# VH-VL binders against Protein krasavietz (kra): the designs that were tried, part 3

Target 1, 172 residues: Protein krasavietz (kra), of Drosophila melanogaster (Fruit fly) (q9vne2r244to415)
Amino acid sequence: KLHKAQASQEAKRELQQALIDDINDEKPYNEITSDIKDFSQRTNIPDHEIIVIIWSTIMSLGEWNKKEELVTDQAVRHLKNYCPLLQAFASTDRSELALILKVQEFCYENMNFMKAFQKIILLFYKTEVLSEEIILRWYKEGHSNKGKMHFLEQMRKFVEWLQSAEEESESE
Below, E stands for the ipSAE of ESMFold2; O stands for the ipSAE of OpenDDE; V2 stands for 0.75 times the mean of E and O plus 0.25 times the DockQ between their complexes.

## First folded at step 1 (VH-VL)

Design d4 (framework fv_danvilostomig_arm2; at its last look DockQ between E and O 0.31; V2 from the best seeds 0.00; counts 0 for: pae E 8.8 > 2)
Fold by ESMFold2, look of step 2:
Structure d4 (fold): chain C 172 residues (1-172), chain A 118 residues (1-118), chain B 109 residues (1-109)
Amino acid sequence: as target 1 above (172 residues)
Amino acid sequence: EVQLVESGGGLVQPGGSLRLSCTASGFTVSSNYMSWVRQAPGKGLEYIGYIYSGGSTAYASWANGRFTISKDNTKNTVDLQMNSLRAEDTAVYYCARDLWGSEYFDYWGQGTLVTVSS
Amino acid sequence: ALVMTQSPSSLSASVGDRVTITCQASQGISNYLAWYQQKPGKVPKLLIYAASTLQSGVPSRFSGSGYGTDFTLTISSLQPEDVATYYCQQYDDWPPEYTFGGGTKVEIK
């Protein structure tokens, strides 16, 4: 049990470093995705943990402006480059919710990002990394306590729009 | 060189329909957000809606239900289907690129004029 | 609904004059504001985003400032090629209206 837990933590650190190396080497997304999938199956790391590692790694590569008013556009531009990679691992409801929760935690712990949360979630909605259903679930019951009222208020207008648009776009 | 060229404008009767097309060159629509914005003669700019590479769309509330944005990645085009047209829809219609999903538009096409009258 | 109020609606100035255009949002939009230039007979061109960041290729005589509800576009020394209508655009409000201001027409005397 302890051996397995220690090996899992070491595997996650190894995955993060390998991902950094692949990105710095400018490998094609197909190759990066395949490498991560192979690594995750060999090490038994589930999708909802993989996508959090991808998020953390991607954000570690940014040189973030300390000015809150400038960092939001910077973050959106940075993350847009990696949406195809995130899409590949946003494969289940659990992995999508884990991503939203990690974004919530990140913005809470990095004060210059406190106003960026809604714009990041909007990017992920527009690029189909996150589904409408999971965003609504996060809003209703899936959120954490970290900055809860701040992030819920930030999302209020977008969520109201999603709830209205659900009637218009529901066709599958 | 990045270029956006709208076409398909013209005269249409109230209640009619028109399909506008925006042809992109110098970049691919599949990798970008593409938006439509209109401008009535002598008036200001009015946002219509966007489409992203996966086909997801969103519209300003006044446009929903009457206007539909679609794309063809193989032709590198974005279309605007307009239905139930009214005189107030008379405008120049622009397509615009939103690089990075930042919600402002870094390149605009030349526009195509739609005139709705009897 | 969010309203963007631009003023003045038009102005005339001499070459070399300092020109100031204002844009006011009916509710706070942080710095989510862009400015566009539309020269006569031409299409809109992005000048400034995030209230104060110049788009690449825009002359340094253009500047933007503001936060919250009150925003300003300044041309430090008006040039003949700056004859245009200028629009602000918010990108904070939902649904995605991305409301534009009514425009400010700038002319040379």
Scores: ipSAE 0.006, ipTM 0.579, lowest interface PAE 8.8, mean pLDDT 85
Fold by OpenDDE, look of step 2:
Structure d4 (fold): chain C 172 residues (1-172), chain A 118 residues (1-118), chain B 109 residues (1-109)
Amino acid sequence: as target 1 above (172 residues)
Amino acid sequence: EVQLVESGGGLVQPGGSLRLSCTASGFTVSSNYMSWVRQAPGKGLEYIGYIYSGGSTAYASWANGRFTISKDNTKNTVDLQMNSLRAEDTAVYYCARDLWGSEYFDYWGQGTLVTVSS
Amino acid sequence: ALVMTQSPSSLSASVGDRVTITCQASQGISNYLAWYQQKPGKVPKLLIYAASTLQSGVPSRFSGSGYGTDFTLTISSLQPEDVATYYCQQYDDWPPEYTFGGGTKVEIK
């Protein structure tokens, strides 16, 4: 049991390093995606774990401004480049929810990102990394307790808009 | 090669309806914002609305209720249904692509003219 | 709703002149601004995105600058083929919508 857990951790580390190297080498994202999928299949690492590793990796590559007013836009610009990669592994409801929760955790643990959460989620929605359904699920019941009031308030208008848009589409 | 081609424009009477279509080639409408923008003769560009790859739509405040955007992913087309047309709706209608939510339009169709007149 | 104020509405300049067009946003939009060129009877063409990034194939005499609320499109040396109407454009999240400036018609004297 311990050996399996260790092997899994090593595999995750290997994946992260490979991802860093590929990004630094400016490897095409389609190739990176293919490599990660092959790796995932070989190691049996599910997409909801893969996507979290990807998120952590790409965020680690950023040099973040300490000012919260600037870091939001910086983060969005940074993340835009990786949306196709993230999208490729946002293949299940579980993986999408895992990503949202990881973003929430990140924004909570990094003080300058406390106001960035909504914009990041919006980006992921716009780029089809996150579905409306999972965003709503997160909002209603799937959110972490870490800074929940703050992040739920940030997302309130967005959720309301999502709900209204859905109603309009159904009525037409 | 990326290309957008609008069709369906023409002459329509006030109160009438018209459906425009935009056919995309060289890319898929999936994972993109596809927008409709119009331009009245001698006037500026005016945003109408957009459709997300997932099917969600948004409209300019003035367009909401009369204009409906839809898409067919299998045909790689985006449509604009226009109802209760008015003379002031006379314009060239463009479809445009916003790639990956870049928030700007990198490709435009040639436009199709809609004339609302009695 | 975010308002984009573009100025001037029109200008006439000589070939070789430096031309400046400004766009002011009613609220901060960071660098999320694009510029388009529309020649008479033609389709709008993307010139600049992210406030200052030149679109591929656009002549280097075009440049964009600005951050926050004030943005500028500059043509360093106006050419005859630059006769067009130029538009700035931004996107607003709430409500979700694109917004164009009123346009600036550029003519040659």
Scores: ipSAE 0.026, ipTM 0.616, lowest interface PAE 5.6, mean pLDDT 91
Fold by ESMFold2-Fast, scan of step 1:
Structure d4 (fold): chain C 172 residues (1-172), chain A 118 residues (1-118), chain B 109 residues (1-109)
Amino acid sequence: as target 1 above (172 residues)
Amino acid sequence: EVQLVESGGGLVQPGGSLRLSCTASGFTVSSNYMSWVRQAPGKGLEYIGYIYSGGSTAYASWANGRFTISKDNTKNTVDLQMNSLRAEDTAVYYCARDLWGSEYFDYWGQGTLVTVSS
Amino acid sequence: ALVMTQSPSSLSASVGDRVTITCQASQGISNYLAWYQQKPGKVPKLLIYAASTLQSGVPSRFSGSGYGTDFTLTISSLQPEDVATYYCQQYDDWPPEYTFGGGTKVEIK
């Protein structure tokens, strides 16, 4: 069990380094996607774990402003560059939920990001990384206990809007 | 080069309807967020509503129910349907693009004048 | 309803003067504030977003500051081409119901 965990941990580090190398080499996103899918096939790591590794790697590339009031916009601009890559691995409800949960954890563990959660989720909704369905599922039952009350309240108006927007869209 | 061009403005009588169109070039409306903002003669800017890349919309409270925003990704246009027009709706109507999906507007069209008068 | 109040409504200054325009939100909006410039007969142009970040291509004489409810746009050395009406805009609302300030008309003496 220990040896299997060590092998999995090493594979994840290999993927992170390969992703960093591809980004530094300025590879097109379709080539980066292809490289990661080949890695996934070789290592049997599923998409819902891959997307979390991609998120963590992308966030590790950022030099983050310590001021809460500046970091949110900085993060949104940084992440927008990688939405096509994240979207390629947001192929299942499981992957989308894994991403939301990891974003929640990141924002909770990094205090300057506490107010960034809603804006990051909004970006992912807008770029079709996260579906309305999975955001509503997260809100109802899929959320982590880390910062639960804070992040649910932060998302309340957005969720209410999603519910009303869906109704309006169907009313055509 | 990014450009936005509004069309469809003109004179309408109170209670009438008018459809404005915004044609985008240099970027795709399917990948961006668009807003309509108006400006009455000699007055300030007033937000009307917003359409997301996926087609969902949101409106200022005063505009909800009378104004509808839609887009055609194939034509690369964003439309504003205006119903039950009143004299107070007389204004230059602008379409504007959201830079990052961050709800501020980096590019604006030249505007189209709508006059509501009997 | 979130209201944005700008002051002054208009001002007249000389070339080279330091010009200050203020914008006050009726409730806290963090740094979610943009400033726009509208020259006579022209369309609005984005100057500043996130309260203090200059849009690409905007001259460095423009700067923004503030957080929460009180915001300021400063032109460190007024130039003739800066004659315009300036608007603040909050974007801290969901669902989106953004509000603009009433505008400040800047003229050269």
Scores: ipSAE 0.013, ipTM 0.580, lowest interface PAE 7.7, mean pLDDT 85
ESMFold2 (binder alone), look of step 2: mean pLDDT 88; pTM 0.889

Design d5 (framework fv_danvilostomig_arm2)
Fold by ESMFold2-Fast, scan of step 1:
Structure d5 (fold): chain C 172 residues (1-172), chain A 119 residues (1-119), chain B 109 residues (1-109)
Amino acid sequence: as target 1 above (172 residues)
Amino acid sequence: EVQLVESGGGLVQPGGSLRLSCTASGFTFSSYAMSWVRQAPGKGLEYIGYIYSGGSTAYASWANGRFTISKDNTKNTVDLQMNSLRAEDTAVYYCARYDYGSGEYFDYWGQGTLVTVSS
Amino acid sequence: ALVMTQSPSSLSASVGDRVTITCQASQGISNYLAWYQQKPGKVPKLLIYAASTLQSGVPSRFSGSGYGTDFTLTISSLQPEDVATYYCQQYYSYPPWITFGGGTKVEIK
């Protein structure tokens, strides 16, 4: 079973390299999506793991400004190019939650991105990568302790707006 | 060269309707959010609403229910449908673009189109 | 809701003068503030965003400062081409409810 775990980790590294190659070859996003879906089917890697690999690969392609005030806009501009690709694998609540948690982890572990979290999540909401339901679930359930109070505070006004819309639409 | 050009302005009677269009060129239109902002003669700038690249809209409370913003990526246009017009809607109407991820500030504006609501 | 108040409503200054315009938010907006210049008969032009970041192509005599509720636009050495009305704009609130200040008209003596 150890061999199966090692094979799975090697497959994930192979997917990351194949994705880098496809992007460098300037393949259209529909073709990249098809390549990844074929790989997923052959290796039995689920969408909630695929989306995390896509996120990590995209972020690895950027050369990031060390200044907090400049890196946020740089990251959003970079990520905007890949939202259709991320959306193709944001197929379940689990994959959406996996993505938001990985963004949180990335921003926490890279200090210059600490203030970028809210703008990245807002980008993903606006491009339909993340649903309002999953953003609210993340906020309410607090699935990660990494920078928890900091990121909850960043999202507070956006979540208040989402909650106001939710309360108005609910029949009580 | 980024260009935004408004059209469709003119004279309309109170209670009437008018549709403004803004034609974009010089950038990947589908990738940007668009907003409408108006300015009454001799007055300041007043926000109307926006449409995100994915089509989601939101409006200033005073505009909600009377004004509708739509986007057509095949024509590179953003439209403002105005209904139940009042004399106080007389203004120059601007379309403006912003990058929704960078912030809702407007880096390019159209030239504006005048809407006059009078009897 | 969130109100932006500009002061003064108008001012007259001489070429070469240092000009200061202020903008106050009714509640904290962090650094989510932009400044625009509108010359007579022309469309608005973005000068500054994120309170202090100068837009590409804008002369270095323009600068912005502030955080939270109090913001300032400064023209270090007023030029004849700077005659315009200047507007601040917040983009902090959600959904992005855009509020402009009332404007400050800058004229040459």
Scores: ipSAE 0.007, ipTM 0.539, lowest interface PAE 10.2, mean pLDDT 86

Design d6 (framework fv_danvilostomig_arm2)
Fold by ESMFold2-Fast, scan of step 1:
Structure d6 (fold): chain C 172 residues (1-172), chain A 119 residues (1-119), chain B 109 residues (1-109)
Amino acid sequence: as target 1 above (172 residues)
Amino acid sequence: EVQLVESGGGLVQPGGSLRLSCTASGFTVSSNYMSWVRQAPGKGLEYIGYIYSGGSTAYASWANGRFTISKDNTKNTVDLQMNSLRAEDTAVYYCARDVYSSGWEFDYWGQGTLVTVSS
Amino acid sequence: ALVMTQSPSSLSASVGDRVTITCQASQSISDYLAWYQQKPGKVPKLLIYAASTLQSGVPSRFSGSGYGTDFTLTISSLQPEDVATYYCQQYNSYPPEYTFGGGTKVEIK
């Protein structure tokens, strides 16, 4: 089964490099999305693994400011350009959860991003990369101990707002 | 052309209630954050609250519990229900569209509707 | 609670003068600040967002600057049509609670 694991890891590495090449070639996001979907079908890599590779690749393209105050705004500006690409692979609850957990892990492991988590999640919510349902599930159930207390506190007011949402009216 | 038109303003007695409506044209309220802002005669702008395309609402602390924002995507309208009105609520009420570019700012405003709370 | 302090409350200047209005946030709001113009009897109009980005259709004599807590709106050469009250507004709060400054009334001498 090691042979299968090896082949899968090589395929993921191939996808990351292909994505870097497509972005550097300034391909339209529709073409990049099609290329990745073709790759996914050929290699049987599921969307919840694809979206993590897309996130990691996008973040690897940034030259991040070391000041906490500046890096949050830099990250939001950078990520805004790739939301259509992330959204194309946020097709399942599992994909959305994989993404929010990877964002949490990244912000925890890169200390200058510790305060960026909430703004990144809000960006993904506003651009329909992450649904209210999955954000609430992440908050209530938790799935990672990395910086858990810090990130839950950052999200508290946003989550309370989501929980107070009213159903849209069909009439006055 | 983007246009916002408020209606429903008028004279109400203290303790009364009133419902304002904002009709949007040239864009869909289902795709935008929509806000209400008021301005008492001769005073500055004061934020009331907003509603997101998904239905989530947020209110200024002073408005929470008395004012409710809702929308009708089919009619392309956003409403503000005001309860337990006080003389201090006398103001011109505006609806405004939020846009996301570097944050959320109000790129289009309605003409406003006057609410007078007096006996 | 985040408070926006705007100064001065009013000013009078001559046509062609450089006019400066300031806005201070009680805590850092990065660049999430907008400036609005409200002419007498009219609705507010967005002039600047992201502290320094000019809204399309707004004359180039208007400019904004600042980051964090201190922000400035500048009119490089005041025109008669610029008579208005100007408001700053933060939009960095989540859940959203947009806070306006008290306004600055600009009049011509």
Scores: ipSAE 0.006, ipTM 0.533, lowest interface PAE 9.9, mean pLDDT 84

Design d7 (framework fv_danvilostomig_arm2)
Fold by ESMFold2-Fast, scan of step 1:
Structure d7 (fold): chain C 172 residues (1-172), chain A 118 residues (1-118), chain B 109 residues (1-109)
Amino acid sequence: as target 1 above (172 residues)
Amino acid sequence: EVQLVESGGGLVQPGGSLRLSCTASGFTVSSNYMSWVRQAPGKGLEYIGYIYSGDSTAYASWANGRFTISKDNTKNTVDLQMNSLRAEDTAVYYCARGYDSEWLFDYWGQGTLVTVSS
Amino acid sequence: ALVMTQSPSSLSASVGDRVTITCQASQGISNYLAWYQQKPGKVPKLLIYAASTLQSGVPSRFSGSGYGTDFTLTISSLQPEDVATYYCQQSYSTPPYYTFGGGTKVEIK
């Protein structure tokens, strides 16, 4: 029914605004996390939708450089500030996959970010927002056609490194 | 409106060199994986290699060292430089686009024939 | 090496017949499988991608199925304009490690 879609979309916009307000108020991340978890409980919005809202909100706060060579470093510096928040909602495989797909979509739809994808994913891997297992799953299974060949090639060497480490511990 | 047109094919002697060009219209090559694929007379399709950005090229093992792919973003062209040509390189050479929402090669050029013969 | 094997190498069928072409990967490739049609003297044309998704403009009589190692292309009611060689291709490997099958030539009796 449409009623569920309307209620869900209104709740998501409400969460986005609450997050913007908390960030503007300079609340510590543990308090922001607590506020979002309270909201999730009241609205029944699952983590895999919350993490996408958090990502979109964080990116909406940036004033992005138009030059590809500068925007990648700018984005990484900006996102480092919010990795603890993203990590708090990256608790399931579904949440992690939702995040990587949304990053892919964002980088594809904003051409100055086209070269930023690999470095953003690497940041999330290093900060334990994204697991090795989900990055490999994204790479092999392909859940989005947007920029597929472009982003697979950006990730190729990183994925090969991940695979070589994992193969050492895999059983037959 | 997407179109790929190959040129530069012809007769070349064994050991010679030849440069093929692919002109794209309706899209920009700078935003796309551009590949070369060949087909010997009566045979199947054989992947040669691709270019993505100026520094992102890769080649099938048999082509590595003899074939080089390059592009000119201002002219919207992709080139295949072929060196040390052999009779076995006789084939129709296709330029193909691969990018984004459709798997693999969504558009192909008409092909250009390269004949390596004395 | 990731090898793609097509069967049969050629077939002859009558107009209106159901035609099935198979493609087997030497290892699991999920759904990273595309089918191309090449009519005599023409360039290859993408028919199907992601094993089962029809490219825009492709007639509904074409369908693809499969996952992992075994894939099929089906033409539910063969038409004269379907005379062509059909190729499968895997994209599970990143370029330049793409592999094509050997092709299946479809002819009308």
Scores: ipSAE 0.005, ipTM 0.459, lowest interface PAE 14.9, mean pLDDT 84

Design d8 (framework fv_danvilostomig_arm2)
Fold by ESMFold2-Fast, scan of step 1:
Structure d8 (fold): chain C 172 residues (1-172), chain A 118 residues (1-118), chain B 109 residues (1-109)
Amino acid sequence: as target 1 above (172 residues)
Amino acid sequence: EVQLVESGGGLVQPGGSLRLSCTASGFTVSDNYMSWVRQAPGKGLEYIGYIYSGGSTAYASWANGRFTISKDNTKNTVDLQMNSLRAEDTAVYYCAREFYDSSGYDYWGQGTLVTVSS
Amino acid sequence: ALVMTQSPSSLSASVGDRVTITCQASQGISNYLAWYQQKPGKVPKLLIYAASTLQSGVPSRFSGSGYGTDFTLTISSLQPEDVATYYCQQYYSDSGWYTFGGGTKVEIK
């Protein structure tokens, strides 16, 4: 239904603006999370769409350095502040995959971020926003065509490390 | 076989509008970044803007507000709407596909000439 | 604003000569640089991307080098069919702003 599609687009725009307002008002993450969950329940927007809106909103708040050697560290520092918020909506495999695909798309669309992908994924792994399982699934089969060969090669050593860490854990 | 074919070029009066279209074959525009680039007679290449697979656009600062890029995934076309045309907009207009792995343009159309003159 | 300065504007060389064209970015662009060849009356053709990677089907006499702000395109042994204007292009922009250099016209003496 066209009418329902228009209402859904308006709801997503409303969510993004409400999130911007909450962040600008410096609300605690518990309150932001509660506001978003209330909105989700009212509008039936699923977590895998919410997490993408949260990511896009957070990235829109940054004033990014155009040098790739500086922007990676800048992005990691900025994103550390929002990992608890992202984690609250990363509870399903579908949400985690939606996030990693959106990060890949963002890094491809913003050329200075082309080398930032691996460091951002590593941050999300360390903060439990992304699981080892979903990172490995993305590596094998779930990645988008945008920068495909570049991002797979960028992640090769990290994926090898993930596999080695699992082996070490078992040997203990 | 990848091909890009531009159409819609021609003579237009200063202050007028013109819409160019780029028809893609051998691939789908929904999977690629697509750009418009122009070249004035005897001069160099000049970037106009792009549309990425998700539909969002970006423009050179001089083009923003006068030129709009759009796409039709069903028709497999990318369009350039040009408004408030000036004599200095006289150029051959190319559509180009970005090589998805590196942002270089791996395929170009033949170009379509736009002449802005009274 | 990121400016690409290409030099020389034109050059004339003999068949078999080594030809070098330079491209300088006003700020660091890592390796996000492409080179294009445009023969008279024809559309541009991608030669090199990521500063040094040859596009499939491009003759091995073409090579690119550089990182950051200084880049070069080299033709190791100029052939008659290489008469063209060559353009560098940065694609480093975070907003989709891709800037071309002014071009270098290569002619045979």
Scores: ipSAE 0.006, ipTM 0.466, lowest interface PAE 14.7, mean pLDDT 84

Design d9 (framework fv_danvilostomig_arm2)
Fold by ESMFold2-Fast, scan of step 1:
Structure d9 (fold): chain C 172 residues (1-172), chain A 123 residues (1-123), chain B 109 residues (1-109)
Amino acid sequence: as target 1 above (172 residues)
Amino acid sequence: EVQLVESGGGLVQPGGSLRLSCTASGFTVSSNYMSWVRQAPGKGLEYIGYIYSGGSTAYASWANGRFTISKDNTKNTVDLQMNSLRAEDTAVYYCARDYYGSGSYSEYYFDYWGQGTLVTVSS
Amino acid sequence: ALVMTQSPSSLSASVGDRVTITCQASQGISNYLAWYQQKPGKVPKLLIYAASTLQSGVPSRFSGSGYGTDFTLTISSLQPEDVATYYCQQYDSAPPEITFGGGTKVEIK
């Protein structure tokens, strides 16, 4: 945690600012993706850290409702605009896992988002940001204690559905 | 212009199999979730299942194990393979396109429907 | 399972009347609700999505409202061509858990 912060704090700040600038300039997603990949190569920041920075930056651009029932809808609508960008950096199991863990941490640390976790993960599954494999890995291994039992319970029915679909595919 | 045309419906005996095909024109099935929905005579709409842009499928619990959805991106077609058919499967079968929204994702409501094809399961 | 209940099952009204159809979700679905019109012998057509957004080409006499569990479709001045069965559909759940209401048949007196 400490070593990671010491090694790249300035580069991460630069990436966040560049991403904000690209979004404000209304650049198409393929151009934003190209800019970030160029940055990644120059600074040697891996995709599993890039995706977390993208998530954090996107969430920082929202002005969030304090009511739990309203913020979930607001967050899903806001994030829909950036799914192609997140997908571009969700190319490895490590990147996908890093993203789901940071979503969990964000929802736990921002109490009005406690019930938003499942809907955000469903959005990322639907838009191919998160794969079935990594959602199941997160569920089984539970790598974060932040709201662990609460978020596992939110995901229970969706995970059961994913497991049923996998069994059907294999039975063919 | 966007069009969806189903084919392959007809009369089948109980326990039989039938394959329906949906031909898309005016858009590519590789960019959309594609769904099948059925409607028994005089009854409401009932969701069957989907195939997503990447090729994975999922089905309503009652359809799982009997119905299989597949697609051919090159031919721009989506198929529904139906096995172990029962009298209760008698219905008009619709191919439907899930909305293709901002950011290249589906919203899971249906902006275009095919004309439907009737499947009758009877001896 | 998320159940969608429509009320009434059928109604009869006169040309020019204001018609309201209600759709109730068994749990909160935010604004992830669509309305479809199915005329006799025809395929369903999308009328409204996101609870209140009118699909392109749909007459302005149609409107939708609601959030959470209670939703309403309104026809401000019923026309003869509006005779149809109307269905709500939730899309808050990931497929295949898409659920339709049972339908409301609208007839002219």
Scores: ipSAE 0.005, ipTM 0.478, lowest interface PAE 15.7, mean pLDDT 84

